# Miniprotein binders against Protein PET54 (PET54), part 21

Target 1, 293 residues: Protein PET54 (PET54), of Saccharomyces cerevisiae (p10834)
Amino acid sequence: MKASSKAIKLVLDHLKSTGRVLGSVESGNSATISEKTASVNKQQQLQEKKPSVLQYRSYNPYLVKEDFLSILPENLYKKRGQFTNELDFQLMKVRDPKYFQFKDQYYLFFNDYNSLTEYIKLTKHSRINKIRVKMTPLAQPLPTLLTKLQRYSKNLYNAFRSSEQYFEGLNEKVDVSGEFTTNQLRSILDSVEEIENKSVLVWNIPTKLRSHDILNYFWFYNIRSSFKIYWDDEMKRNLRFISFENSHDAYRFKRNYHGLLAKELLTLSEKGDAADYSLEMDDSKILIEHLSE
Short names: E, the ipSAE of ESMFold2; O, the ipSAE of OpenDDE; V2, 0.75 times the mean of E and O plus 0.25 times the DockQ between their complexes.

## First folded at step 10 (miniprotein)

Design XH3 (at its last look DockQ between E and O 0.31; V2 from the best seeds 0.00; counts 0 for: pae E 1.9 > 1.5, SAP 89.583 > 70)
Fold by ESMFold2, look of step 11:
Structure XH3 (fold): chain B 293 residues (1-293), chain A 120 residues (1-120)
Amino acid sequence: as target 1 above (293 residues)
Amino acid sequence: SLEELEKLLEEAKKLGDPELAEKVAELLERAAFLLFYAQWLIRFAEYLADQGDYETAIELFNEALEILEKALDLLDQARKKAEELGDPSLAELIRDLMKEAREKLEEAEELIQRAEQMLK
């Protein structure tokens, strides 16, 4: 099955982010434009309902909500859990909808546009990990944003259920003809977070280990689904999606196996003779990304 | 933008050689896969270098270089085929992607040199 248009979309989004982002310079200029745009968007939002979403570009995939809270001026004088609901937001890593790879972007979803505007003003000159923050309002119309979120959410949900649902769902059209309510958006974001907490992406599990072999070897993990998303025949590299019934299993799976040589996994999973498997994946390391981290 | 590229590919399939356009799409998909992997290798290697494990970081950076070089080769093949299609806009976008990937390759080489200095 060919999803070439989707693949090209994914590649270009990722590559443009990794190569074209000029540190803080683009964000600085965008921040000035965004302040003027935010004023205009506030007026238009009363009529066109633009989303209360901030976009943050970063090569660092390990940022968490606390990283975005700690840059508020009030952080020095407030302990955890003391911020007001008016500045609260949901943080989401932006990932491509097919390979679930980080797109060097985060979304901050605010309850209302005033909170978004206040956050921009309060963090305008702040830094995360010594990098000046450049937070810009997402200018695209709400239906466009919701379509993107629904596609990602659906593909992730399908992957969580089974390989068959994931691959069948890739070609389905996701048409959001109605407007999402605030409750629907919050539900989508909560569902995505829940599934990401229970899911990992794994590079280089030996191809000879079929799903049954993986379930048998890892019987003490409650694996929900496990399947290869892609394999490159020439470079002998593959990407596998694995989901668990609980987030603790996803966490400890990464902790226990991230960085392990692939041939060592064959030895651990195959009682008797690892030599027959060593030629396939001699020096590859198993690399694991927990989607919530 | 991404929507512009998708539109250009669909137009190329309709107005040019469909087999050649599909080959370009396949090469781009393979390149994307390898670029995602290389980026992950670099991120993990940088983390290990920050933790002081310079030997493992250098191994991963070197693998990332190999993967990036292959991805660039695939992108170059896709660029040449886009030119055969007579689609200069698509070829230009692919050249931009190649430039970005080369910058990542150079960054990885710099990271290797820094990690090697720290190992000394």
Scores: ipSAE 0.507, ipTM 0.754, lowest interface PAE 1.9, mean pLDDT 74
Fold by OpenDDE base, look of step 11:
Structure XH3 (fold): chain B 293 residues (1-293), chain A 120 residues (1-120)
Amino acid sequence: as target 1 above (293 residues)
Amino acid sequence: SLEELEKLLEEAKKLGDPELAEKVAELLERAAFLLFYAQWLIRFAEYLADQGDYETAIELFNEALEILEKALDLLDQARKKAEELGDPSLAELIRDLMKEAREKLEEAEELIQRAEQMLK
């Protein structure tokens, strides 16, 4: 009974974490018990520092630092590329550490709390892409954020190498040593940028296309790795990771196949047995997220 | 993590009716996947609607509705089996998930209606 209820509670906690609507706060439950204990003692000393991270919720995955600079009064009459950054912040797009998808939020890392508060003040009435800016100080401890980012970086690096390294690496503890610094953040972000430029998430690739068959099917693309990250065989839905040797192939792949019907991809493969695809997969669109976009 | 879930499910299989516990676990895992996929569809559809592609947005919202309905069915099956296992606490947790999934279904329906109004 007790172990069953705990197992099921973790299922439910995972379900709740994955199954929240746009803008839901990440339930902090993805931290292993060991990460919670190590975080608690270091959390007491870091809790005294006023938050220097601003959260912006958006379902638009294509925002860049320039979009957040453009709303500053000093940049009102400037063109892109001429924006000044007196408050100096680092932008981070928040992605899932395991599944790599966009988590409908951005973080702005400021050097100090005063810069963060000034940015809020200056942008309080601004709009990004016609949407009213609503930014909130991040309530999450910086060590927890760093752990998630390090896990993302590691998992993405492993995924870029192989399916085996990805799945084996998921169980590995991420040691968060040291204080969270803007330099450390930048170093992690810089370390994944090239991989992100070469990597896509793909929904609804037909299950008949096995990971090894994908390389042959898409022979016009220099695919480095391809595998299912998450799938349901009964519902015939799957999320795949595909990485390329170059960013141009990743971009072309998205451009060529995003929004296509999954059945159209199968008809292109005209080997014989068009048979037992459930009607439900046939009407599904291939949806592609490029990790750099 | 899904693996922590799998390990916990393996541990759960060692307790009571292992077959029934396994079936509850399987149903919950499948429901989890569907809820995750539906959330992704909704997000993508909202983005498309904001870009003015209401037609594609409506298609994705409708798919999300169907997926959410399937997730609710799986959760209801899991709930019934959890009750059969004599774990009312589990059944309650599943009911809470079903409530969250219904709230999402209602949100997606409202989003469809808004998108349809923008096509007129």
Scores: ipSAE 0.505, ipTM 0.740, lowest interface PAE 1.0, mean pLDDT 79
Fold by ESMFold2-Fast, scan of step 10:
Structure XH3 (fold): chain B 293 residues (1-293), chain A 120 residues (1-120)
Amino acid sequence: as target 1 above (293 residues)
Amino acid sequence: SLEELEKLLEEAKKLGDPELAEKVAELLERAAFLLFYAQWLIRFAEYLADQGDYETAIELFNEALEILEKALDLLDQARKKAEELGDPSLAELIRDLMKEAREKLEEAEELIQRAEQMLK
């Protein structure tokens, strides 16, 4: 509880310090003006390159690529070949860059704008789970999209490495010195997908269990990183990020523990300190999302 | 919605009273956290109901109602503080989030009644 509150306060303090430094630099530094102008000009040069991305808004976080393929004419998506390859896309759940929570929207990344336009045309009157589909092309220029995706990718990668890396990196500026290209976009998407395949978000792991307790209790799942992203003391609810050495362990973890009563973890703990934790009854269910699902 | 929340937090940060703006941001962050949790509960409960586990689904829907009520309380506190800051735009966006939370409450209540009907 205190560890989660302290971590959040540390993050907020870091954000304040970073904001003050940036404000100070911007308010009177001629180098800042020159850097800002150069950055704007570089982004403006690339603004004419529109990303081939469709946005779909939905409160349903359980949509998978097959749901978006199934609304295409059956003869098109079942037939293998050049035409289906041209309409292929990479699906991404849009997630909060800090808490990794689903933001009620999906991105469909197409190889080119013609494929995007054709997909819209073919799905105009379709429904997903009884809701009429309304796909909108993303109006953001490529550099803006790349910056947003890099921020999410960086935070996700840092979380994958360790809690310390995650909290230290939360409000550091994204490295924008790189080239803004469609190849870089694909690289970012592939990297994100790899880490999401190896990561879960977990609600309601008992707050008395520290990160070391989690590693000990789940030792045979090959956990790489485990820490609380957020904790609410009053409602006694917490959100934990857990990453694994491989995607199979992430799948096994969700399959085995999703829907389990949180109090049952306290009962099964082998740690001596865990006997003290079992004095607090918790009827909450453990809810697990495998980030790539 | 999450995008609206991000906009609200950015607006709060730019306000002239940084301590009051920070309190608004903290309340909104807590509300967002609880709204996410409630949404997870509702979707999982719907999945269980679809599989015929109506008893567990009702239990989870009731938990979601409790969480949503708390989120509404936090949003109302944030709205009052936003009004104190003199930001009517922020207060109105918070009211929109409160409306969304109330709609989710009504949805959960309706789903509970449907599940109870299946149990006879």
Scores: ipSAE 0.521, ipTM 0.770, lowest interface PAE 2.0, mean pLDDT 74
ESMFold2 (binder alone), look of step 11: mean pLDDT 83; pTM 0.803

Design XH4
Fold by ESMFold2-Fast, scan of step 10:
Structure XH4 (fold): chain B 293 residues (1-293), chain A 120 residues (1-120)
Amino acid sequence: as target 1 above (293 residues)
Amino acid sequence: SPEELEEIAKKALELGDPELAEKVLELLERAAFLLLYAKWLIRFAEYLADQGDYETAIELFNEALEILEKALDLLDQARKKAEELGDPSLAEKIRDLMKEAREKLEEAEELIQRAEQMLK
């Protein structure tokens, strides 16, 4: 039999072995009345709190929360990325709502203004990857940010479902009215992160490979949806969105295919008609961004 | 960015020549994505250079230079058509994008020179 069939079986076996091995601890056990009272008070605080926002501009799309925690003093940064609640924040990587491309910006949402100012003081002379860190409190009101976040969230959710839903929903207006709270922000960011963990953007997949071909070539990755978000006719370049049923498939897809020559994907063609595709792409590389990175 | 391009596109359609406006939008959309692609190539090439793969990094930087030149040509065409459309503010915004593209060209050239020195 062909070597590709054996390779697929090995990949599938490994995917099964890297599946869900971590038991989910059910924390729904209310043990005491005081625990219920604390939960209610915490819920009310989250409902009433409005977050403070810190803006960081960077061309580096691969920064994660750990990078922003690692520049803090050791007394606030415990054991390789562990963190205390006092300077906790939520990280938002700013992405284009239509094309999902990184927009050279990060936002850090702090529970209060004091936490934000302390973070600035502690990181004033710090560097991330040898570049001086300069962060600015955001002048824009949070409702404007919420509107942009909801537009992104809606379009991302639709793309995760299907290409049809994505394109149908693209021009729908998002109505953002009412009060904005820390709890609402957390819920939206958590939902977005779940989909981002399961999604990638890919440049330079051969233009002749249609959505069905992608599903066929990569069926062992449990692809949810795959479609071109953008196409340039003259350059024969495209930007494709691919979503997966689980985050480890997205991670492994990027690991296995990022940086490979586009023409090498055509070795997966069981028809043996690779020459037609490679002519259009020459020596172009497959470039993959995992949206949660 | 693509979002800024959409805003420019909507304003152009409001001005008197719909056919000319559509052509400006087409050129701007293509230029914007080539610029984004070039930025991705530069970032990936830098990553490869950090991993010691200077030869492949240089190839990708050179591809980025070609893509950036293409983007500049499309932007220049869009600028000229925006001037014909009678929108000086749109033409000015396009010149800002052209400046950004030229800065990326210079950056990529510097990175090629640095990688070539390491290869020796």
Scores: ipSAE 0.006, ipTM 0.441, lowest interface PAE 9.7, mean pLDDT 72

Design XH5
Fold by ESMFold2-Fast, scan of step 10:
Structure XH5 (fold): chain B 293 residues (1-293), chain A 120 residues (1-120)
Amino acid sequence: as target 1 above (293 residues)
Amino acid sequence: DEEKIEELYKEIEKLGDPELAKKVAELLERAAFLLMYAQWLIRFAEYLADQGDYETAIELFNEALEILEKALDLLDQARKKAEELGDPSLAEAIRDLMKEAREKLEEAEELIQRAEQMLK
């Protein structure tokens, strides 16, 4: 029973992080809860000057703030000094709290509701990468978003420190006990960005390369932490987190190894053992995501 | 919100077999992981196609199709077992994931066709 409950809890965390139990799917029963928390968010925004949030869904993980500013009318974009101050926002790329994968969505945090409404109006007929832009006010309640952000921040920080802290912290309860001011939100986003700049996710590093081997093989990249977040034995796929002392090393690592065949890493690290590598692993590519990208 | 999800799983424990519930959880975890991997493959392949590397993009799209087909198989198994547990809400959540996987399959197929056209 307890083992079953733990397994279900892990699946629930995963489904929640993938947006399946919450997020873009709204059912009759969840609508009442959404309405209640939306009312609370409205009261809190009026009371506490909390940021208003827009959701943008996109498969493109490479969008930056400039992409969202460039879709504003040309005259307003050119007069950024005045208008941008009123429409200024912080951009958040949404990532899974456990696996750190991009979740096909962005959040734009505005200082007030009027700025959010004006941005929607001005971008109504705009396009990003040939697709018409659809900006939607936050579907999930602000407390839910803040809890999710705190979970992500905590898990990312723990991973940055060590594999032990990451795994020990995964199911620890995270409570939003205090109110988030604009400055507190910015502080959390800045802290997250600092670690994201120094971290990569790597798919399909050969199973023969253990964490110690990764550190030794890539010694000149100043790696701080390296461990497998997940692995599937049947499909022979794995996901590894690697963090670096500085952002430049993370950038160089992705540039140099992204897209290589997994077996090519074995050839470079195990010249004496080359004969058996082709039988023990897939010809799949090493795929690297720099978290700040 | 989380309280309602906890209530839902407590109801499953009353109606279902704990071993069957564990098997559903294992299938869902594997399927979700493969769906995340397939999403990553599609995005990377699309990026390569935009850079003019259509041959590599097609290879990665085809790998994504294989991964998505495996994910759908695992989801279908989980859905059937969730129905045996008497949990319509879990079965519905699994159907939503299956719909998402099918949409990604269609998208990958369309992107392959586009990339193949550019190679001609």
Scores: ipSAE 0.319, ipTM 0.629, lowest interface PAE 3.8, mean pLDDT 72

Design Y1
Fold by ESMFold2-Fast, scan of step 10:
Structure Y1 (fold): chain B 293 residues (1-293), chain A 113 residues (1-113)
Amino acid sequence: as target 1 above (293 residues)
Amino acid sequence: SELEELYEEIEKLGDPELLERAAFLLMYAQWLIRFAEYLADQGDYETAIELFNEALEILEKALDLLDQARKKAEELGDPSLAEKIRDLMKEAREKLEEAEELIQRAEQMLKEK
């Protein structure tokens, strides 16, 4: 039951991420008509400063920090140390907390609101890939943002540790430990970045390869954890999470296997059974996303 | 009896796997479309067309699952759920039309090489 309504929300959130929901903030605060929710939000805004976060909506999942720096005036972009001291930010792709799918949104976390305001002024008329940049300050209180990020962080950390911890943790309530602070936010962002750098999502690894087989087949990549997040039996499509001991191995794995046909993966394997031709009828591609990409 | 009442409630809840499968396939199709668009922008029209065609197949299956879920919601007398499912079906059909248009454009660009 919970899974059913959760799936509907996940699909709606994903489909509408490219649209224009007034604030991606609504994922954790989604009953916009609720007077209680509005009153709580108003009280929190009065008691706590808004986080210094810019929201950028884009269907392009391949934007990196350099794309957001390159739209700044050349004299600032080319000067070392300028952004570290004044306009430096931490970039994050907004991801679904269950399947880790990109939600067509980027967050830029600044050290303070003055840095955020300065970045907006300097990029007001800029374009990324010929599309005019429209960045908006995230209009939600720090506690709401921390709760949302903590949920994603918890699920991602659990997946990084093991399949068992991931599935056991999916329906657990998440509360921010201690008081709602910018230090807590920074800690969550650093943790998420570290795990995303060491993790990939893989579509369409052959169903015959179980998690143990993946570890053995890819022994040279120092895999920590590998499991199917979801699998559709009828369509023979699956989504697997793989985590690595280091970011370089995650990068190499994507570079070497992304875009291969599923049947090619088994053909290159010493474990491949020469009599096993079931995958020759399936032309699905192995599609890999490095989470920090 | 309590058991008969519970059984009736379970029947009314329908098949949760239909919606979860539909959600998964819709996510996959959207990922395929975005990646295919990226490849087309990079000039790899052939691979882009392959991925768009896969997205069409996946979207059609997702629509079938959503239609089954909608019918169950209507049978159970849950108009709110049925309406939400119709919204998802509408968005899926829009994605399908978008993918078809992108295939035609990519095929045209491929012929012009």
Scores: ipSAE 0.352, ipTM 0.638, lowest interface PAE 3.1, mean pLDDT 73

Design Y10
Fold by ESMFold2-Fast, scan of step 10:
Structure Y10 (fold): chain B 293 residues (1-293), chain A 113 residues (1-113)
Amino acid sequence: as target 1 above (293 residues)
Amino acid sequence: SELEELMEEIDKLGDPELLERAAFLLLYAKWLIRFAEYLADQGDYETAIELFNEALEILEKALDLLDQARKKAEELGDPSLAEAIRDLMKEAREKLEEAEELIQRAEQMLKEK
């Protein structure tokens, strides 16, 4: 991946807009043909409601669906059955499509606009972490949103498979459907959630530890894939993506190493030259983000 | 030789690698600030101050990289790119000021305990 004017524009666009997805789906002949083929293969046409999305801005990356349910009147979320279906939403943390970092935004995906409007009315005077809740309907067109979600999903899935798939897939265009359906959206969100539950981002693992060393050092965590997603050699900072065979191991990993000093991690290692490592590290902390937390 | 020299000058325009590094460091600093704010809100002011200071160091490096990219854009005659980079530098400086203010608030909270 070599430098170009296009690459410069993509990086600048990314920095200027925290919500911007790098790269767009090109309306090429191949994409048009793919959409036409998909349409021809449809055997049944169903009429479904277009989902509505609420945006909530928060620096707190640890909000879960229960936090958004707990601000509703108790009588509503204590009910089950049809009532749960009426106010049900799917929560998503908005993440950078390339680096997977939290972008200070949550999306609440409702099945219809009436459910979204009702949620806003019921939470009008509520607070999360002592801050008054202000939910805004997402102004972005749904096809644009779908493209962003598919790009994030594709990059995340490729990272989950391997480092090679991630880097090879990074500049590929996203294949999007010509029609937006609730089933397509639900499928994307469910796939994303499954991988996020099994994945972490880790800052400041010692730079001399290669992917093979990480797999060997943490052998009992059932790591599936581990690679540096970005690094800066001068500042001795790096961000590593690690995926696990199951969500419990991702949870254990964060529990055991989050906030640990990098020097303490090196001290636990019985292999490699610890003196050499000490010369390359400052007093940095291992910072771990479990993608589903 | 002259064609190769010209191509080398063109390849240096805006330096996408400098911009990519600057973008990453800016994102890292924003993450540190958010995590430090969360810790401060939980009452862990000492750790929050440490992370805010790390963010300051990272932001200063990001600004240095952006300044290098801006100079290359100006040298190679792309005032539009140079202006865009200046906008990013302004955002980074705003984050520096924000982190400094947050450090002062956290230090005051420590004093009150």
Scores: ipSAE 0.012, ipTM 0.422, lowest interface PAE 7.9, mean pLDDT 71

Design Y2
Fold by ESMFold2-Fast, scan of step 10:
Structure Y2 (fold): chain B 293 residues (1-293), chain A 113 residues (1-113)
Amino acid sequence: as target 1 above (293 residues)
Amino acid sequence: SELEELYEEIEKLGDPELLERALFLLMYAQWLIRFAEYLADQGDYETAIELFNEALEILEKALDLLDQARKKAEELGDPSLAEKIRDLMKEAREKLEEAEELIQRAEQMLKEK
């Protein structure tokens, strides 16, 4: 029960934070994920300069770094100078470490706390998509955040490799090495970005199609890995992870299939039988998220 | 055959508990609402209305599963979990109302050409 209760709490916290009506941020206790131990029995060296993290909540998954730069006064971003460099940040879309879904949240990683506070001051009266910007420093301790980022990076890499590695890796402890520094963060974000550029999440591919069927049906997209990461048997809904050999194929796949009726993807079985197609008569739309966009 | 068996095991992951199923359906409904809003913003009100209606169906199913999970939590003597589930049910009902309002707005826009 205690183990089951912990899993349920994590999923509950996840939904509260990912809804269009954003959940409340709770200090002290778990808001999205709770692990009080920030390390895997490895000591982290303390460094003078650690990244500072600013949190922005938005249901819009299509915000890019330019959107956050454009709300600064023109003189700070138009000419990339010394002052602009001091306010520079790395942008990350926050994704669920297990299911990779966007969590209605962005992180801005600054080199120090002074840069973060200056960015807040300069954007206090700004708007993104007509909504007044409210950004808050992340309350979560840096070691806890590093563990979450390492878990996401590991799970994403394993999924990119194969379904077998993904599922085997879900219960493994994250190997935390070194201190949470700007260089370590950059390495993680670069690695994550490369895989995200080559990967999509797909809702509602017909439930009768297996991973092998997907590889055969979409042979011309150079698919590397394809598997269901979630399945609801009663509602016959599924979430599939698909990765490609290159980012262009991921882009093409979303462009061509996003919003199509699920039944339109169904093909005849190897036995030449259309029974599976007619059996469901499912009007569900195929919903595709390209992880990097 | 061996790979097919593995794929079948993978397909069954994610339906171990009523609450986990309900939570995933709530996420799916949120995705449908977001995509429908995008389509409505692009002027495709007909498809948007279809997706909002699908979201309503999914939210109703999620509420039913949440209610079952709440009853089970109460029976097992976990009032804290039951209260958290009621909070989720309230959020789901608010989403139902929001989707219904969005449908009415899209229908109105469709009448305006």
Scores: ipSAE 0.012, ipTM 0.443, lowest interface PAE 8.6, mean pLDDT 71

Design Y3
Fold by ESMFold2-Fast, scan of step 10:
Structure Y3 (fold): chain B 293 residues (1-293), chain A 113 residues (1-113)
Amino acid sequence: as target 1 above (293 residues)
Amino acid sequence: SELEELYEEIEKLGDPELLERAAFLLFYAQWLIRFAEYLADQGDYETAIELFNEALEILEKALDLLDQARKKAEELGDPSLAEKIRDLMKEAREKLEEAEELIQRAEQMLKEK
């Protein structure tokens, strides 16, 4: 029906691939995942420790824990069941606490300094995506890091709940008196991961599409909230935060719309003529960052 | 992050919007450059060049805003803030040069197809 066959095909492919009803059922698993993690932690009865932090700088936002495990010597990786307990770490993508942009950094949180030192030794000559790995112990004090992590977690949680809570919360101070423990870190990272899996950042959605229009236009993605997190009027650039009821819908939203021209997006709208929006949207690309990717 | 620290310093200016806009545009340009470089590594040179060119335009605008903010910080008698702004300007110029080099490299790779 619309002018853009590519955009129409992507919408149809999404509806076909999600199975709709099945995808919606699976999307309800977010609470189950959090509860499952809490149950596992309760069974472990682990003692609290202060983590040791390793920093890795990379422009690649798609690195996952397996990428950092796979660069270990093959014999250790193959004996994962025994060695992952000794070299176990929690991975975090470093994001801006206000705008949630990936900061080209990863943190690896080890339970102790010996594990961190051993990981450095074992990866000294390794490469990720053909780039030599250089791991650096984080120079920043743990309380400072905890404050930044808590600020990020707070702002992300508020954005996930509503635009109102996000903007109201931006100027609130974070409690800096707490100890940085492994259990506290795990709790924060688990909470953050759950929300990141369900959230995307979107550049350059047409300003003529209001939050209600976006909810109605993308009704089949089960969007929880959508609001502009920042915008520059002069350069006509905007950054929108969109959260979903489940991670599956967030993933498919990025897959289907990332890289499209804003003009192509408008051809899927039932409001107005595309020509009415041409000045702002002629050449702008819709760029999507899935926070868990 | 540096952005959070910068936002706290912005309150000292009579027009904090200049620094906030500049910081936003720097963040956007950084994201464009890294993503474009990733795409170039995947062999998508055409899209990478488009994103690098957009980053150049954004960086030039950010530099203009930073220069205005630096002048205001100096007029208001905050040399520490002015120095921080100059550091950001230097970083932005370095990224502009890097993006220009990456464009030339990507264009050369397209010619080899």
Scores: ipSAE 0.115, ipTM 0.527, lowest interface PAE 5.8, mean pLDDT 73

